# Ledger of designs, part 43: VHH binders against o26223

Target 1, 191 residues: o26223
Amino acid sequence: MKLLWTSQHIKVTVHIDGKVSKMDVLEAIKTRRSIRKYQDREVPEELIDKILDAAMCGPSAVDERPWHFIVVRNREMLEKIPEVHPYGAMVKDAPVAIIVCCDSSLEKIPGFWVQDCSIASQNILLAAHSLGLGAVWTGVYPLEDRVEGIRRLFSIPEHVIPFSVIPLGYPAENPGTRDLFDPDRIHLEKW

## First folded at step 19 (VHH)

Design YC1
Fold by ESMFold2, fold request of step 20:
Structure YC1 (fold): chain B 191 residues (1-191), chain A 124 residues (1-124)
Amino acid sequence: as target 1 above (191 residues)
Amino acid sequence: QVQLQESGGGLVQPGGSLRLSCAASGFTFWEKWMSWVRQAPGEGREWVSGISYSGGWTDYADSVKGRFTIARDNVKNTLYLLMDSLKSDDTAVYYCAKHKYSAFPETFDEFDYWGQGTQVTVSS
């Protein structure tokens, strides 16, 4: 047990990306970019906890909630991910990565776990961004070589499917916002 | 049209050294893990060594550990096996093998393409 009124509590004032309040959700969605360069700065466990809480708020098929998360901070393990994931080079430079997995024993509707874990993965990206962090989704499933590589590297059992690897940290780049709205992609009533 | 072509085999005295090469074509070499596998006369195949995409992660069978070195050149699309302190027990046909997965193999079914092999003979 700790005292409720430590000086640490009183001194916690953070400026994240010039903000001292919560980010509007539409702003977060529109401004989130894949970030592959990170500051040499640790990410507190408290922020990872907030991100994973957000990940688990996602909807899932018949509320099956098939997701599990592996939090990776060990330097040797982070440096090995690029050796099993050819497009995961930035992971070695991240202070932390989250592996999103499906426990297939929790599936209630076959195959919808992909949507479920995609939702959790996107929530990780948005939550990280709202907290002043940068992240990128590196694809694992459905590429069998990556799936098996990650499974063996992290001793993930056969009934658990690694879906994505998400390195994150305080960003060391700013790729800017893109205007991707395309009215020609909107179809009224039919194609 | 995956092609794996081994070379560099031959007759060597015990204690000698040899360098095997495997020229790869028909796939994106730097995206695949690779191995050397050998088969002694009248015996089954034995995994010798494996190497990750970049070469940053390697492993060896206990029988060759400390004597053999696996390497790759992703510019020339070539896999190598540097064999030192050769023994009569190293006599075998050596095969270059392409992995299905980004992992060290647990079974030989985890290789999807094989070369034709190169003979290494260590004669007393």
Scores: ipSAE 0.316, ipTM 0.711, lowest interface PAE 3.9, mean pLDDT 90
Fold by OpenDDE, fold request of step 20:
Structure YC1 (fold): chain B 191 residues (1-191), chain A 124 residues (1-124)
Amino acid sequence: as target 1 above (191 residues)
Amino acid sequence: QVQLQESGGGLVQPGGSLRLSCAASGFTFWEKWMSWVRQAPGEGREWVSGISYSGGWTDYADSVKGRFTIARDNVKNTLYLLMDSLKSDDTAVYYCAKHKYSAFPETFDEFDYWGQGTQVTVSS
């Protein structure tokens, strides 16, 4: 019995009425895309708070919660980020960016902070998407040039490690959805 | 392998001009900050100028400010130093240097690769 996986085109019916329709978690995950173009519209603080709340809800190794977040709204600083991040050009066009950082002094087990901050970063992306915003993960760690560039730009102390820069805004693009499911990447019981 | 090759040095009279070039290879040039560093005979190294990967940010040592211009062509993988109003004190070997960090250097250890240098001699 060949299970015909019917690619249900999830028609994201953008209901025009101001109520951001709640999407379920699987929908959020499956329909999320990197958004690099933003409307000339401010993101309410309430939405940023919700996003940050979500960012802090992820698991962490031994509950170490090593993450810190720099919320950047200043236009001058947003315009400077592309000068220290070669793939951060879209940041200058965003109304806000979140810089995810690790406080190494909070780390309990070495190395897991990368996973912790990754989870936080992904939660930011998913939360943003669920709230009708677009975002993109621009990687900072582990590339030393970007880490130190961001560190110096924001005067981040040495024990704090910049991990990612995530610009956010109302999307001005719709890249569509991708089916990324690959059964060849699934191994049962053994490789 | 990362390679930086300087050219354009030579003998010039005071008040003259030179254009140095640095051909870069072995890395993604447009992703990296670059600098010029010089070393005069019997002197230590001196940072001369730096440029961000996009060219949006430039900075200069006080000794060359207003006289030198750093530029880059990311399509050609080339760094430039335009040197105007040259002085005898500008006599040095000029090195192209690749940054470790996306920032202006605070120490010479913040460069991971250097060219072989090109000699600039300003003499009447």
Scores: ipSAE 0.877, ipTM 0.943, lowest interface PAE 0.5, mean pLDDT 93
Fold by ESMFold2, fold request of step 20:
Structure YC1 (fold): chain B 191 residues (1-191), chain A 124 residues (1-124)
Amino acid sequence: as target 1 above (191 residues)
Amino acid sequence: QVQLQESGGGLVQPGGSLRLSCAASGFTFWEKWMSWVRQAPGEGREWVSGISYSGGWTDYADSVKGRFTIARDNVKNTLYLLMDSLKSDDTAVYYCAKHKYSAFPETFDEFDYWGQGTQVTVSS
């Protein structure tokens, strides 16, 4: 393992044979913010691959792994998403979006796919953040309007359910960190 | 309570123009796709045109393409159909219809609310 210094306020490491992490997992969780403004800068396919690898590392009910991902880079398609998703206006400004889907034929126990795809979606957000990208989860499921709109736009088959649309890119905003810990939400032994 | 109220129909000569309006209330208009559907005397219903919630995506039946223009005003909660170069085959009752889904329809079951209709008659 070798330590390389790039600047006085940035610390990076390079492993001879190992893996490199830029951010502690607790720090990533606490500092991730929804990012809706992106630089005019492409996101390399290598970073998307890392993000999707992380998405697929999530646990799932009975290890069913029901998720599929659609990577959208085409400008015409990115510009159409806001036309079927009324709260997805920022998608047209993103260099790329990931659509998280459930293949219902992969369910081993009915109905837990929502939790499974939520886990994958959150992993996408955290992985993007750790790689210096910003992202936001825009909801599709369970709103029939949005589900059917996205399904038809991307020719998603009937047995596959679009769950979320996640635009991402290099951030063009910094909303800052929040302290959201609320002890009143913690109940010991009983409600 | 969802309400769709069409207006602007009437009698016109072939080659003439009409503008239909549909005033919408009782739902969040800018969040929903809208269509015009028509029914000619003695015929089934025909989808005429549809428009996305922002107005950025529109489509038309082949029978009216190039002659009709759909538009919406999300501030006034109004849907429009500008009809040009009218033909006798355009004679029908025209309905404003609210989509169930954010997509162009494949069946009429995909509309959950309809207006009362406005008669358009194209004849000499």
Scores: ipSAE 0.306, ipTM 0.708, lowest interface PAE 4.1, mean pLDDT 90
Fold by ESMFold2, fold request of step 20:
Structure YC1 (fold): chain B 191 residues (1-191), chain A 124 residues (1-124)
Amino acid sequence: as target 1 above (191 residues)
Amino acid sequence: QVQLQESGGGLVQPGGSLRLSCAASGFTFWEKWMSWVRQAPGEGREWVSGISYSGGWTDYADSVKGRFTIARDNVKNTLYLLMDSLKSDDTAVYYCAKHKYSAFPETFDEFDYWGQGTQVTVSS
């Protein structure tokens, strides 16, 4: 804990896991990187709650909110995900993973659930980053073999579609920031 | 064109051992789950064993558990079934089967390709 003097009030700053607890939203968007290496350190439940709260703040087509989330901490289950997802090797090393799912019974407009769950997934990545965590989106949908593999592994019912698996934890790598702005992708008034 | 070719079957005495091989081509072998399925004369097919794409997750029918070992070599694109302590009930044609999904199958229509089979006969 530090006691900081400001113009009119004493401000106490608490550093959580090496980061200031408040990050500008544009900074979070620009500096978030896919993190595939994690410290052997538990992620507290309250951080997962904040991340999932953020996930549910996303817009959805006609407010259908089709998303459901499975929080996975069990080591045996985390170790099995790479066996049904050939590019999900890092999941076994994560302290926790979130599976983003669509409940198709909540769809109001067919097919827009993909955009809805993509938004929720991105919000998970940004919220994790803002809390000092690293995460990566591993794709499940639309690859049928992965969808069925994850569904059966986690006993997900047939009307529920696993969309993504997002391992997360305190980062054990720092790949740095990229400058990806490309003005040639911006079209004014028409193509 | 997916192709699965079994070999290694034959006649063996009870208590003996065999190793079956299945050469795979026409698909990315290391990205697919595989199984062995057998069919005794005049009977329906029986799932014997399955293996995940890396080999890290295997399962077996109760009738063979502890006696058979499924394995794969993703460099050689080959699936194996190591059969020990064979008994007369193991007599069957053994098929190599490719999974549609990255999961142990719930029905036989979850295999999209099959080999021609190799005969295993346990007698005398």
Scores: ipSAE 0.307, ipTM 0.703, lowest interface PAE 4.1, mean pLDDT 90
Fold by OpenDDE, look of step 19:
Structure YC1 (fold): chain B 191 residues (1-191), chain A 124 residues (1-124)
Amino acid sequence: as target 1 above (191 residues)
Amino acid sequence: QVQLQESGGGLVQPGGSLRLSCAASGFTFWEKWMSWVRQAPGEGREWVSGISYSGGWTDYADSVKGRFTIARDNVKNTLYLLMDSLKSDDTAVYYCAKHKYSAFPETFDEFDYWGQGTQVTVSS
């Protein structure tokens, strides 16, 4: 019996009304898309707080929690980010961006901070989506040109490594959902 | 392989103008900052001008400010230096240089690739 997965078009009814639609975890993961167009609408601080709370709930190596977050709302600074990040053009159009950083002095096991900050970044994306916001992960690390560009722009100390820039806002686009399941990437017991 | 090739240098009289070009290949040109650096005979290297990848940010050495204009064509993978009101002290080999970082350089070590240079001679 071939379970015909009927692609139920989960109509993400973006309820325009201020009601934070609660998504379950799997729905949030499956329906999340990179959003690069934003409405001319401010993001409430309460939502940013919730997003940052989620960002800090991920696991980290030996619970090192090396992450720091720069919340950028200043329009001038948002407009400068694209000059030091060649793929960050959308940041200037966002009402807010979060820069995820690693404090290397907090690292307990070398190299795991990349995983830690990745988890934090993904949690930001999922949380944002679940709250009715759009976001996109723009990679900074490990590219030295971007790392140093962001570092200098925000006067980030040498022991702190900028990892990602994540613009957020109410979405002004709907890219739809994708089915990315690939059974060829699944191996049972051995390769 | 990264390649930077300068052209457009030559002999010009004081007060004259030149346009230098740098043809870039072997990397994604539009996503990198670029600079011009010059070296006069018997002198050290001098940073002349820099430009962000989009061209939105430019900067100049005080010695050339108001006379030189840096520009780029990301479709043609070409960096330019427009030099007006040239002076004898502008005589140098001019190099195109690729930035390591998305920032104006603090040291010459912040360039990872250089062209061969083009000679500019300003003389009456």
Scores: ipSAE 0.854, ipTM 0.930, lowest interface PAE 0.5, mean pLDDT 93
Fold by OpenDDE, fold request of step 20:
Structure YC1 (fold): chain B 191 residues (1-191), chain A 124 residues (1-124)
Amino acid sequence: as target 1 above (191 residues)
Amino acid sequence: QVQLQESGGGLVQPGGSLRLSCAASGFTFWEKWMSWVRQAPGEGREWVSGISYSGGWTDYADSVKGRFTIARDNVKNTLYLLMDSLKSDDTAVYYCAKHKYSAFPETFDEFDYWGQGTQVTVSS
C-alpha cells in the first residue's frame, strides 16, 4: 500500500489586515527556513517581546531556566558581530539580533544548559517565523573563538556563556520549503 | 596538523623595509584571527600586530604603529607583515600566531599555535 502523501498546499493566507494569522505549530516547524536577508524595516518591540516570551516557554532540565537574552538593536554593535563570528555576515543587515546566553550559576545539572538554550533558540526561530519574521541560528557555542569573541564584544561576564546569535528581520528572501523527512533515519524497536 | 611557517626575514639597514609572510595550513585560515609576535634576544615576547579573520580589524603595538602593516590573504592562507622604517629595536625573531579567540589578545596564552619564527635583523 503506497501511502500517496498528497502535498497539501498549505495556503499561507497572509491576511494583509494587521492581524497576524495564527500559524499552527506544525506549519511553523515545517515551513521555517533560515533567513539571511532582511528588509530595511524595523521590528516592533512588541514582536520581540512575543518572541522572547516564546523563548522562555520551553522546557529546561529540572526547570533550571538558565537562559538570558541580549537584544541588540544598536547598528554599530550589529556591524561588529560579523568580525567575531565568521558566519555572522547577515547580522549586520538585520534590524535586531538576539544573543542567547546561559547563566552557568543557574545550572543544576551539568551539560543540560546546552539543551535548554537550544530549545530557547529554536523557539525564537519558530516564533519569529510565525510572526512573519525571518531569522537564522548562528552557532556560537561550543566554538571557543566565537564564545570568547562575543563575550568580549558584549562584555559578558565569565559565568555567562554566549550560546547563539540570532538575527531577525522581515524577510527579503524566500528560500522555499523543503521536505526533510527521511525514513531511513527511523528505526523501529532497535537499530 | 596545524602549521605556520614564517618567511621573509633578513638583514636590513635602519630605515629599510621587509615583508614577512606566514603560510598557514591544517586549519580553516579565514575563520581565525592571526597575530605577529616578536622576541628580541634576552627580551620577552612582544605582541606586534593582530588582524581579524576578514581583515576588517587590525591593531598594532605602539612601538610599530605607523610603520608596520598587517594583512592577510584568505585565499592563499597567508598572513603578512609589511615593515617599513625599520629600526634597530625591531631586531627580533618574528612569529606568526593563531588566535584561540576572535579578539585581540590580552595574554600570550590566547594563541594556540605558533610558527617557528623568522629572524629580522636591523643593523647598520
Scores: ipSAE 0.880, ipTM 0.945, lowest interface PAE 0.5, mean pLDDT 93

